# VH-VL binders against NFX1-type zinc finger-containing protein 1 homolog (znfx-1): the designs that were tried, part 6

Target 1, 210 residues: NFX1-type zinc finger-containing protein 1 homolog (znfx-1), of Caenorhabditis elegans (e9p860r1531to1740)
Amino acid sequence: RQQHRMNLTISDKIVKLSFYDNVTDAENVGLYPDVQGMATNLFFWSHTSMEESPDEVSWLNKHEISMTVALVKHLLKQNYTTNDIVVLATYSAQKNLMYREYANVFGSTPDSNVIPVETVDSFQGKERKIVIVSLVRSHRGGRENTGIGFLAVANRICVALTRAQHGMYIIGNGAYIMNNSELWNKIVNNLRRSNLIEYNLPLKCVAHGN
Short names: E, the ipSAE of ESMFold2; O, the ipSAE of OpenDDE; V2, 0.75 times the mean of E and O plus 0.25 times the DockQ between their complexes.

## First folded at step 1 (VH-VL)

Design m8 (framework fv_mogamulizumab)
Fold by ESMFold2-Fast, scan of step 1:
Structure m8 (fold): chain C 210 residues (1-210), chain A 121 residues (1-121), chain B 112 residues (1-112)
Amino acid sequence: as target 1 above (210 residues)
Amino acid sequence: EVQLVESGGDLVQPGRSLRLSCAASGFTFSSYSMSWVRQAPGKGLEWVATISSGSSYIYYPDSVKGRFTISRDNAKNSLYLQMNSLRVEDTALYYCARDLTEYGDYVFDYWGQGTLVTVSS
Amino acid sequence: DVLMTQSPLSLPVTPGEPASISCRSSQSLLHSNGYNYLEWYLQKPGQSPQLLIYLGSYRASGVPDRFSGSGSGTDFTLKISRVEAEDVGVYYCMQALETPYTFGQGTKVEIK
């Protein structure tokens, strides 16, 4: 069986290879621009901070917002602009909270939208140089997520991986997502083997460029 | 080679129950979603149910929701469809199909030969 | 639910001639990611369905290049550039954009 995709990104290649059991000859079909200031162009920045929900309908994760702020600040210092970066939230409540936090940190109102924040649904079909995704859902342990909404979200994120032109950064609870999504179990294990998932952000060494 | 073999089809009266099985071989069964698709004699295809690789996520159309239950046993490489409160309209050849929804490109790549369910008084 | 409508329902063809089957959906199958979630399946007489085309225009493994899919949004076409005897059967389009997955009513291709 062969896969027919033109100009595969690193993200596409990893996603396809992690779960296709009959793919043996993967082509390196392009040289992708390296993200300035980052040691990798694809990374899962993992954490174990719990989500919050006041009503079991709205979901948000304040720790992930702080992580997105740190990453966005770093990228802006590397001369990326607001037209180069998008932050995707998997839940509307998270998107709304990000708008407030970004206004406080970057001095912009939600209406000015200095740094775009969209839901995964509202962004699909668009492309951006750098895509940052906030997964939100995270439990210390215990209850399995048996809700169909999480599977739908996890699968949409995989689609979003094809929309980043230069870099894709996923922020989430790696242990939680792999234990509650069969697709992400394979993806996270593949990322782990490639050293593309860690608790620390992979910044590039300025002195040595390695 | 991928093989899917359905069994359990029978002639049954309206209101009764029937359980279908699908035996899978030639691939890592636990890595794929699985589906049931039916076809009434001389009619078209109708999707009936999907179950994710780990049984965490299950989908049905309204026509069978509440009456049919899809399940799987990964240790036995087997897929099941429990059909309750059968109606004449459920008469069909029932196919087991490998479902690649989780992989994003297409849905069904391999189908079994089907097992015939006839619901008649 | 997304309604899928095929035309024609019956298509007699002389061997070697081209054939064209249309499929229309009640809502757009073009996802914001740029892909059309429309598939084509062939069911030969007495056999199980087999995948021909996925994502609107991509041929499945082993499918001859005489088969092609085209279209976007709500209007799709399957073309066979030269029909061979082995191509006889019922062709179904299916939308894979959302559950429940829904099929067209089928187009029966027969040799004259």
Scores: ipSAE 0.000, ipTM 0.455, lowest interface PAE 14.3, mean pLDDT 79

Design r3 (framework fv_rocatinlimab)
Fold by ESMFold2-Fast, scan of step 1:
Structure r3 (fold): chain C 210 residues (1-210), chain A 120 residues (1-120), chain B 107 residues (1-107)
Amino acid sequence: as target 1 above (210 residues)
Amino acid sequence: QITLKESGPTLVKPKQTLTLTCTFSGFSLSTSGMGVGWIRQPPGKALEWLAVIYWNDDKLYSPSLKSRLTITKDTSKNQVVLTMTNMDPVDTATYYCARIYEFWTGLDYWGQGTLVTVSS
Amino acid sequence: EIVLTQSPGTLSLSPGERATLSCRASQSVSSSYLAWYQQKPGQAPRLLIYGASSRATGIPDRFSGSGSGTDFTLTISRLEPEDFAVYYCQQYDSSWTFGGGTKVEIK
């Protein structure tokens, strides 16, 4: 159970406690730099905005797309490159909508991406310095809730949470997903105890570098 | 290290097409996030953006001028070409090309500019 | 299209004084894509500030940028003789737009 890809904080708070009884960190894990402009290298940026679906097999969360844009803009301002960052969506419909939004914001065409946007499944076996994950699933604004689908599959969750080398930022409705999954209940409670889940981003003072 | 230089005709007749070439060194348009834009400045007036092209061949144009503009690149030659149709005396300006890198640097390196005069 | 309005159009000051230049956007602009440029007669513009507040390489610390949303400011804390020039703001959030410029001139 080697962890070659993640810093010690991410491994300890999510992977070690949620997926492994024991884990041995490889040499050089923990030597990676702190994410510039962020107060933490692991954070769950929570919200309460609804999901949308045209067919109840494709899911979208437009508010989460706006949140990913804000975070990506901040990281680019900290001199990270498009080779350092990936945004993972748990649904292909979300990925496709992100492409269109990113084209408007970052000057790319809808068929290309300035910042790589991939589904969790298409990113299997790959790694990046910074991973942003859009979880998508939330309440339906008064319609019958349909659970969390993809997010309940433990192996896919493990894949998503182990792809970051330096920093991982999760965007989702924390209260909704923890109430619909025993695994996510454990993950969110671990993050809550460490003050790593909030409704506001933990931005760092850039003037001081701290 | 990094340089950009504009080239093309300095005199254009009304209704003709202007073609300007930006030749650069010290960086490559194959680098992700890299772009080259065109900006003009009429004598005594403000800067006006025309177009930009990025490493992945994404192109953006000034909305008011979009129908008249074409921007292309030749990555192997380190060149970006701007074509502007139906030139008018009001298009008389100094034309600049400039680099943008990874979307956060702003326009960090500029060419010296080339004055294009449109007259009959 | 987002319009950037710079004020004042002309700012007349003496060396050693503080200059404060305003740039207002017709719509909200992400601070990550707001830049300031200096232009001297007969020269190409020079990047001063990018991302609303980050100094470009080689720019003295007397230049600072601030602001968010629709209101952005360039401050020169103590004007030097070489700082008398025209200053432009630019947004590159979606399409690119330049402001009309502010001329800083010797009183």
Scores: ipSAE 0.000, ipTM 0.428, lowest interface PAE 18.5, mean pLDDT 79

Design r4 (framework fv_rocatinlimab; at its last look DockQ between E and O 0.06; V2 from the best seeds 0.00; counts 0 for: pae E 9.3 > 2, placed apart)
Fold by ESMFold2-Fast, scan of step 1:
Structure r4 (fold): chain C 210 residues (1-210), chain A 123 residues (1-123), chain B 107 residues (1-107)
Amino acid sequence: as target 1 above (210 residues)
Amino acid sequence: QITLKESGPTLVKPKQTLTLTCTFSGFSLSTYGVGVGWIRQPPGKALEWLAVIYWDDDKLYSPSLKSRLTITKDTSKNQVVLTMTNMDPVDTATYYCAHLTYEYGSGTYFDYWGQGTLVTVSS
Amino acid sequence: EIVLTQSPGTLSLSPGERATLSCRASQSVSSNYLAWYQQKPGQAPRLLIYGASSRATGIPDRFSGSGSGTDFTLTISRLEPEDFAVYYCQQYGNSYTFGGGTKVEIK
């Protein structure tokens, strides 16, 4: 199997090491440009903010929505358009809350030339230049651990992590997720070895070029 | 240097409300990964956690005491306040406030403690 | 609520001996979020170990923590006179719960 979609960093750091050891990269993926305004094309932007649920069936994470909005604003200032970026939410409640937050921040009508927000399941078979994934599930200690639900399903994770062409940015509680999934432990350890998971977003300094 | 100090009444009558203040220095509660908790210890007995407030204003309370407890913070004054209603003689204890830190992979744990303040509930 | 049971309640030992303190949880402690504290009479507790096995800043290497799931151990490899104190385990994986304590006293 040969892949033509994903940037080499995404293929090497996540897909080949976590899902498929025998994937090769086509010549064209090495020609994809670096994401403008970002120091890396793959990053796990980690946090420890708590999840919320009114019914233990619907899940959302308000802090991740704020992080997502901040990243989207930055990318739009780098001349990316709404056709270049998609936000994947692992839960429908998160998707719906993001639409409301977009209206509050941008004053725009939802679905009117704003960055699209889709669930992972609804994005199966599609691709985008830049994919931002909101993982939602989070626990830092002190509260009851309700598990990671959706994120424990390997096929869904594979779908979420293979949709990006140029860049992928994962927003989640890295420590919590890796401690509750053998697959995520493998993914996070691979990212950690390459310094691709941190609490601060790796923005490219315009004045210094780094 | 992180320091915390508890203050409040040392004697409380049954059914009254206790208000304790934790005043701290060497850190800010607006800093990512920081929190302050309250723990008590009746004379000669074990430690019992009461409440915690985190840098993002998330609050947790002991389930058995939740209806009696309120924790608030004032980051500009470097203070965390605990209020406990309907005091009873069995609530006689030394009350501690403690600094909480978050470390990746190790969670949120208490590292620096105040000296404690003895609160006696009698009469 | 996760209940922590410490054993023994009292350890009577001499300086130079090894102390082994047990902490058993009624349910698995998520992410091994377990700490150990030392408390001397009239003093506040002092953090020794967090995350089951990580030594806190300034704590001598004779103190070590081990274990996972429901069974945790604090070991003091060679007791010094200043180590005679009460030791508490505490979980922070689901709420915050302290054990009943183990008193390490001079034989």
Scores: ipSAE 0.007, ipTM 0.545, lowest interface PAE 8.3, mean pLDDT 83
Fold by OpenDDE, look of step 2:
Formats: structure tokens, C-alpha cells, sequence
Structure r4 (fold): chain C 210 residues (1-210), chain A 123 residues (1-123), chain B 107 residues (1-107)
């Protein structure tokens, strides 16, 4: 079996390890270009800012929204467009607040002119060149004996992390989620071994080429 | 300066409900990132976490004791209350309440503790 | 649930000696969520180290924490008489859990 969607780094560091261990990479994914302005085509941008729950059902993380906006701005400066980038939010409250923040930061623009934000579930079966995943959960235990709520659901994790083609950037509290899920523990540790998770996002300097 | 103090009965009969109150000062449980937890310690044994309540009224319980535990807060009174039902002699322990904090770049920890109150469960 | 195993159960040393305490986790734990506590007889626990290696306020520099993944260590470089106590490691992941403790006693 071959996968035809994800770059080699995503395939090697996440997919083959955690979701599809018997999959090989098609030739086309080996020809993917580097994401402009980014040091890597896969990275976990970690933080420790806590989330909030407006209704004790959904969750949001304002700090992650700020991080997401910053990354989106950076990518836009590299001439990526709304057709190239999608933000995946793990919670509806995060999605909703993200759109409000878009209006604040980018101004009132038609929907077609903004980087789309979708929930993980709504993006099932879809793909995009660059995917930004906002995990939201950071310090709270979930309801019903869950530590990270919906983030603990393997299928949702799989969907969230298998939508990207050229580049995927995960925004979340890696330190926290790795303690609350065996799957995340495996993923985060593997990324750590490859230096693909930090509190600072590594960018390419166009002036120096690195 | 942060201080916490446990209060409640020191003797409970089997099958009865234990109610402990943590009264604290030096901080507010309305402050973002702040929590109050309960930890117990049977005589001569290790520490055991019971429950935590956070500034936004979110709660977390020990998985093994969840069905018996209830934690609530009264922010205006700087109090946190823990109830534990169906007490048994095995629940005899010193019960502590502690201030939970978070620091950016670090984790959560209990940085200030009450002196603890010994609760004996006996007929 | 993450289980923390501390070793040794008892450590007998003399003042001035170096103490090395181990805390092993059943699975990988972020260092940000590993803490150490000291408990003297008849007293409440006191926070020593948080984030695996950061000293709490007022803690002498003879106390140091290190480690990552599943193996963490508390070191007392030079034992003082007041350092003879029980030490607990603690983590937060899917729940708050404490180790079984290591008793540092005077030889």
C-alpha cells in the first residue's frame, strides 16, 4: 500500500509510527517542495498556556490562536493563499474564536479571502498543502475521566494529523498531551528525538537561505 | 504569604461521610492558573492525591476514589470543601489541602501546603 | 495511570555525604510536570523541585533535580542534618500521582 498525500517527514515521523505501519510512500510525495519560510515541513510548536471552557463542553485556547495567527501571517508573506492553508481546530469553540480573531487581525474580508478554519471532524476526507492543527487542551483534565477529552480519540487524532501534504504544523502543549495519551506520548517522543518539537518555531531566513 | 488550613472532624465512623474544609489566604481562587488540591497520607505511608479544583470551577478526581469524592469552592470565603462518602478504617490518614500553581514553561505543582488534619475512621 | 517508582526505599548516609534519589516512571513523563517534595517527621510536605530541575523559592542550591523521559533524579550534594527526611516525586499527566518515597536517614 502506498500513500499519496503526505510528505516524507510526516509519513516517517507520525503516520508509519502511529497509524499505518505497512504503508509506503508514492513517488509524488518525494517530489513535494519545501514549505517556504519554514525550517521544516513538520513541526510541533509547543506551549504551556492553559485552555478555557466557555460552556464546560467545548474548549478554546487564546494563546494558540495568537500562535496560529502569527504562523498564518508568516505563511501569507511567503505568498501562500487561502487555497494552500487550512487551520484545523480540535474544538468548535476554538474555531469560532479563531474566526473572530481573524476579523480583528486581518479585517472584515469575504470568507474566500481568509484562511479557512475547520474542525477536525469536518475536514475528514479532505487535504491541503499546509495544515495547521490547534490542539487547545493544555492543563485541564477532561470530563468523564478523560485527560484531554476528544484529543484522546485515536480516530480523531489520525484525521487531524493526516490531512497535510507539503507541511504540517501542530500547535499545542506537547508536554501536557504526552502525559495524557499513550498515542500522543509516542508521537511527541518521536518528534522530540528528531528535534521537531520546540517552544520556538524555527523559520527560514530568506536572507541567509537557512 | 500563602497559607492553608484544614478543618473538620478528626473522628468519623465507618460508612459516614467526611467533610473537610480548606481555608486559605494569600491568594484567590479566582486567579487564572490557580487551584487547590487535597492529598492524604495514611500513617507511615506515601502521599495520595485525591482531588483538585481550579479557579474556573473545573474539577479533577482520583480515578479510584472518584465515586466517593466531591470537591467544591467558595471563592468569596477562600474555602474549598472536600466530601468523601462511605468512610472506612482504611481511609484513616492525614488529609492535606495544598495550593496548586502553574508557571509558564513549567508544570503544575503544589507549592504551599496546609499542616494537615488527622482523620481517624473507627467505630 | 502513570506509576512512579522511587528507589531506594531507604538511604542511610552521614552528614556531608552526597545523596542520589531515583524516580522512575512507568511511561515517559514530560520534565515540566515532574516535581520533588521533602517531608520531615510530623510536618507537611514541602516543594523542593518543580519542572524536574527548577528549585522552589528558598530551597538551597545543594538540592538539584535532573532527568527526562522515565528516569528522574534528585541529588543532595552535601547532606545537612536537616536534610534527613522522606522525599517524594510527583507527576501530573492523566492524574496527579506520587512516588512511594525515599527515606534518607542518618547512618
Amino acid sequence: as target 1 above (210 residues)
Amino acid sequence: QITLKESGPTLVKPKQTLTLTCTFSGFSLSTYGVGVGWIRQPPGKALEWLAVIYWDDDKLYSPSLKSRLTITKDTSKNQVVLTMTNMDPVDTATYYCAHLTYEYGSGTYFDYWGQGTLVTVSS
Amino acid sequence: EIVLTQSPGTLSLSPGERATLSCRASQSVSSNYLAWYQQKPGQAPRLLIYGASSRATGIPDRFSGSGSGTDFTLTISRLEPEDFAVYYCQQYGNSYTFGGGTKVEIK
Scores: ipSAE 0.023, ipTM 0.588, lowest interface PAE 5.8, mean pLDDT 90
Fold by ESMFold2, look of step 2:
Structure r4 (fold): chain C 210 residues (1-210), chain A 123 residues (1-123), chain B 107 residues (1-107)
Amino acid sequence: as target 1 above (210 residues)
Amino acid sequence: QITLKESGPTLVKPKQTLTLTCTFSGFSLSTYGVGVGWIRQPPGKALEWLAVIYWDDDKLYSPSLKSRLTITKDTSKNQVVLTMTNMDPVDTATYYCAHLTYEYGSGTYFDYWGQGTLVTVSS
Amino acid sequence: EIVLTQSPGTLSLSPGERATLSCRASQSVSSNYLAWYQQKPGQAPRLLIYGASSRATGIPDRFSGSGSGTDFTLTISRLEPEDFAVYYCQQYGNSYTFGGGTKVEIK
């Protein structure tokens, strides 16, 4: 059926090619502006930095925190506000670490001025103009491979990747997740064919990231 | 072309700390996906990995030796340094440093090796 | 930890013969993250195979790797004089572990 949330690039490259739910686009989503300061409205910013598991039930990725903070800083310089952006983390430990990094980077900030960080499950049914998704799970070898956990569940992947209105930026280990999920294999291959996944994030303006 | 070379003492006394330097060329540790590892081989015996450091300063240590090992890098000097404390005669081995890179779908493995340096631990 | 057992310990063959080297893991090797190395006396190891079956750059096609799970094989289809060396398997799916080696020597 007809979807009313996502811009055409997200709908075309994620939903229509990967989930095959016979969706069409409503008129309002065709009117969405391009995300300021970004070369594209959909991108997978890939890396190979390993996950950490401090207590075997919590998962975090410090490199993805640094990548996320750099992107948030860039978007705030483009005049986006705390009401325009959300960061989705696939694990609560990542969410908590992100808020600690906010304090380090932005200093004393009133709660109403903080870019929200939520888990995918807690953001179900919600939406934002710009969504940044931190996948967390990443393996290179040399340590036991414990799979991708949350990322293996198709309906939770669908929720995570359908929250954005104007633009969506995914931060994760593309090679790892595509080798550990048939659905992610399709998603990552679609993005690769469209030049929407790479180790360097393409920007339009002066970049000030790490 | 990728080259690596190990340097440091060839003779160490028991209980001393060993410091080895890997100096390399043909790649940079600031390059995404690149790392350097240390592996040792006692005379006539099998290879044993020790530690790895990646371009993003992530580190991985052999679990049995973790308390004795420290790995660091200086990307401006193209160097990786391994420190191993409390040396014992059983630690006598040839020590190698090796390049590794993340290959899509295949993980990380040691593709280019230095010539190795023999370290003898003796009174 | 995963233990890799290589067999045979020594393989005595003539040039032109086929060599088959076995590597058995004590538990399954994740994602077939298994490599094979060749080492000659006084030299550093040389990577032959990664990912169980992929040849490294510059490795002749007479070297092939196969297997999955716990059983892995290196095959040299026709031994050349330069192939007489020690061969090590190595897993990198959980920690790093090397096998004890198989020496391929001239009969």
Scores: ipSAE 0.007, ipTM 0.578, lowest interface PAE 9.3, mean pLDDT 84
ESMFold2 (binder alone), look of step 2: mean pLDDT 91; pTM 0.936

Design r5 (framework fv_rocatinlimab; at its last look DockQ between E and O 0.03; V2 from the best seeds 0.00; counts 0 for: pae E 10.5 > 2, placed apart)
Fold by ESMFold2, look of step 2:
Structure r5 (fold): chain C 210 residues (1-210), chain A 120 residues (1-120), chain B 107 residues (1-107)
Amino acid sequence: as target 1 above (210 residues)
Amino acid sequence: QITLKESGPTLVKPKQTLTLTCTFSGFSLSTSGVGVGWIRQPPGKALEWLAVIDWDDDKLYSPSLKSRLTITKDTSKNQVVLTMTNMDPVDTATYYCARTDYGGYSFDYWGQGTLVTVSS
Amino acid sequence: EIVLTQSPGTLSLSPGERATLSCRASQSVSSSYLAWYQQKPGQAPRLLIYGASSRATGIPDRFSGSGSGTDFTLTISRLEPEDFAVYYCQQYGYSLTFGGGTKVEIK
């Protein structure tokens, strides 16, 4: 059916080619502005850093926390507000560590002045202008076992893919996720064909546009 | 002004279940990143963490006490409830509730505490 | 889990002196996930430092924190009369643990 939520690039590269044969865009979606300070409105910022699992059922990735904070800082300098941006984590442990990093980086702030971090599940049915997704899983040497738990992660990712209005930035190990999910194999290949996945995040050198 | 206040029984018999309520104001558990935890302190001894619950209902329990603890919240009442089963005289302590911020588990605001005595 | 060992158990000093309190973890703790608290007799603890080195709101700059890995330090550059209290460290990385405390008392 006709979608009224997503930027045309996100719809074309993720939703239409990966999930749906005949989705069309509403006219108002084409009017959304480009994300200020970013070279593209959709990008997979890839890495190879290992995740951790202190209890073998929860997962976190400290490198992705650093990447996410850097991107959040950049976007705030583009005059985006805390109501414009959300960070989605695929695991509660990652969400909780992200908020601890916010306390370290931004200090004490009024409650309304915090860029939200949510799990993918708790954000169902919501949307934001800019969505940043932390995928967390990357690989774990010598003890890797994906089992049924990884299938649950793969299914939950579908929610995250549809939540951005203006721009979406995915942080994860591209090689790992594409080799461990048929859905993500399709998505990463689509992004690769369009040069929308790389280890370096392309920014516009826009210090202060008019 | 952020405040927290512990309430519940001050005397409990061995083997009974303790239920403590934390009532707070000046913040809400509907705010992303906020949580409330429970910490106890036996008389003259160090602080011991018990449990924490955050805004999206994630819960964490002290591993040594996990089988005896339950933490719940009522966001509309600004309340968090701790239940601890099978009380023993060694559980005699001052029980504090405290707020966490930004989803972290450092505790930036504390209640005044309530002494719970387990005897007889 | 992670055991935090504070030393010394008691630190006897005079007003105006520098206090250095140690907290050692049994396993590595990210410096982003260590806090320090002050507790005076009959009162609830008060957060001083979070993230190993960031002062909480309203905490004077004579309090500073440092350290990484397994070794963390709270420093009070010049003790004031109101600083004689018990100090606790806390880690909040993957789990949550308090140290045993250091009592700072008047010599």
Scores: ipSAE 0.006, ipTM 0.556, lowest interface PAE 10.5, mean pLDDT 79
Fold by ESMFold2-Fast, scan of step 1:
Structure r5 (fold): chain C 210 residues (1-210), chain A 120 residues (1-120), chain B 107 residues (1-107)
Amino acid sequence: as target 1 above (210 residues)
Amino acid sequence: QITLKESGPTLVKPKQTLTLTCTFSGFSLSTSGVGVGWIRQPPGKALEWLAVIDWDDDKLYSPSLKSRLTITKDTSKNQVVLTMTNMDPVDTATYYCARTDYGGYSFDYWGQGTLVTVSS
Amino acid sequence: EIVLTQSPGTLSLSPGERATLSCRASQSVSSSYLAWYQQKPGQAPRLLIYGASSRATGIPDRFSGSGSGTDFTLTISRLEPEDFAVYYCQQYGYSLTFGGGTKVEIK
C-alpha cells in the first residue's frame, strides 16, 4: 500500500514491519524535513509510572501528560506552531485531563494557540506534521493488572501510528505494554533494535549539533 | 462577544421527544479545546448535567439519562442540538446550553435558559 | 458516577463576614477538576473557579478555591451584598457531576 503522508523511517519501523508486508511509500514522503531539535523522527519515550482509574473503565496516566507538556514546550521552542502538532490520547479521560493541563501551561484565551488534543478515533482520516501519542495503560502500583484494553486493537493502533507526516513520538510504559500484547512486543522490539526507545528524550543541540 | 441562546418548544406532552437547539456566536466548534454542553435545572432544584459535545465530535452523556439523549453539532451553522426521548413531568426544567474552553467541562459562558414544561 | 455533597445546605451570614463552603466527592477527583458556580434567582450560573483554585475571567479576588482529592472549599473572604446567592460545585474528571448547592443568605 502506498503512503503519501508518512516519513520513510516511521513507515518502515512501524507500519511495514508490524501491520503490512507490502506497503510502499510515495516518492515525495522521503523529502519531508527532519524534526528540528530532535535527534530522531520516530521515538518511543518510555517510563514506568502507574495508570489511574476511579471506576476501572476510564483510564489516566498523569505522568504521560507531564511528558507531553515537556515535549510540546521543546517543539514550540524549535519554531513549530500549534498547527504543526497534535497530541493523541487513547482514552477520552486522558484527553480531558490533557486539555485542562494544557490550558494551565499554555493558556486558553480566545486568541491563544491551543495545542490540539484528540482521541485516536476522532483523528481517523486526518494527518499532522508531528503526532505525539499517549498510550496511558501501565501497571497499577501493586494492584492486579487489567491488561491494555484499547491498545490491543490492531486497527486502532495502526490508525494512531500512521497519522504523522514528519515525526511520531510515542509516550508509554514500553515494558508493560510489550508484555501485554504480541503486536506491541513486535513494535517495541523493532524500535529497540534501532535504539528508538529510551527513558530520556533524544534532544538535538542546535548550537553544537549534538 | 460570546453569546449562546436556547430555542425549542416550551410545552411537551408526556412520552414525546424534546428537541432543543443552541445557537451561538463569538466562537467556533472547529477551535481545539472548545465544546458545548446542556445542563438542566428543575424549578427550585439543583443543576443537572445532560450532555456535552466538543470540537472533535466527541460526545459525553449523563450515565443515568444516556439512553434518552442524543447530542449533535452543525459547526457551519454554529448550532448544537439536544434530543431527549420519552419526556415525563419530572423532566420539567429550565434547559441551558453552555460553552467550555478547556475541553474539560467547566462552563464559562451560558445561555439564558429556556423553561420546558411537560404536561398533558 | 462521582457524587458531590455540598455543606452546609444553607449558610446565613452578614455582609463583611467570611463564607466557607464545602464540596465533598464520593471518589477522588483527578487533578482537581473541580469548578464553582454562582447563581442568582432567575439567572444562569456564572463560573467563579475552575481547576479547584483558578479564578475565571472577571471574578474578584475575594473568591478563592482550594482542596484536592475528595475535599474542596470555596472561600469568600469578605461578603458583599451581591454575593448572597446559591453556589454549586462541579467535577469534570471523568464525567460531569454537580453538587446539590449551598445557599448563602443574609442572616
Scores: ipSAE 0.006, ipTM 0.504, lowest interface PAE 12.8, mean pLDDT 80
Fold by OpenDDE, look of step 2:
Structure r5 (fold): chain C 210 residues (1-210), chain A 120 residues (1-120), chain B 107 residues (1-107)
Amino acid sequence: as target 1 above (210 residues)
Amino acid sequence: QITLKESGPTLVKPKQTLTLTCTFSGFSLSTSGVGVGWIRQPPGKALEWLAVIDWDDDKLYSPSLKSRLTITKDTSKNQVVLTMTNMDPVDTATYYCARTDYGGYSFDYWGQGTLVTVSS
Amino acid sequence: EIVLTQSPGTLSLSPGERATLSCRASQSVSSSYLAWYQQKPGQAPRLLIYGASSRATGIPDRFSGSGSGTDFTLTISRLEPEDFAVYYCQQYGYSLTFGGGTKVEIK
């Protein structure tokens, strides 16, 4: 059983450890290029900003949107296009607000000219070179025992974290989710051991090579 | 003024469950950004964080002790309760409750602490 | 889990001297989530510094915090008799952990 989608770092640090321990890597994934402008092809960009619920059903995190926009801008400067990048939101409210922010940040433009934002469920069965995952849930959870909602569902998390080819960047509150889920605890701690989670996103300067 | 006070048994037998109550005043757990946590300190040793609960009833536990810990709040009574199961003599410590502030989990106000001894 | 290592274990100084306490993290910690506490015998800890460098309410300006990444420092510019105590650092970025403490004792 081989996977033909994800770079070796994603496969080794997340997938094999947490989802599919009996999967091997196909030759093609070893030939993937580095993500331009990024220090790594896998990284958890963490924060502690709280989310909001506009309707007590869905959730959004405005700070994550700002982080996502910043990352998207950076990647666009590296000449990546709408065909190369997708943002996955764990909640529909996050997706909707993201598109509203696109208008504010990038100006009025046709949907085809902006980096697509999809919910995790809508992107099942699909893949893209670069995936940005917005986890949203950070410090709200009084109505549920776990307090992480969508993030408690293992199969959805699997989908969210297995869509990327060349690079995946997770935006969320790692400190919070690792304490509210056994699965996330495992994932986050593994990333920590590899220095792939931080409050600052490590970028690579193309001009200087570092 | 802000105050916190721990209450509960000071002596627990091995394998029993410890229940501690933190009663506070001067603030409310209905206020956004506010939390209350528990920290213990064995005699002559360092501080150890146990659990925290916030205004939205979000709960965090020490990973190593999570299976033994339960934290709850009663906002109307200004109380936070910690239960710890399967107590052992190694769990003998001064137990503190403390308020979190500044949008994080730094503890700016502390109770005086209560010494809990686990012994047969 | 992030481990905070404090050094030295014991610092022997005289009143009026400068005290420098170190807290090293096993992994990088955001300066926003690093705190320092003071604890005197028989008392609960008292928050001194939060966010690595911000003094808590009522804390004298002789206390200062600095550092980033894995290395943080608490400085007492001029020790007062009441400053002899145990000092703990704490991170709250990933879970919550305390350092082992540094005892500042009178020489």
Scores: ipSAE 0.008, ipTM 0.541, lowest interface PAE 9.8, mean pLDDT 90
ESMFold2 (binder alone), look of step 2: mean pLDDT 92; pTM 0.948

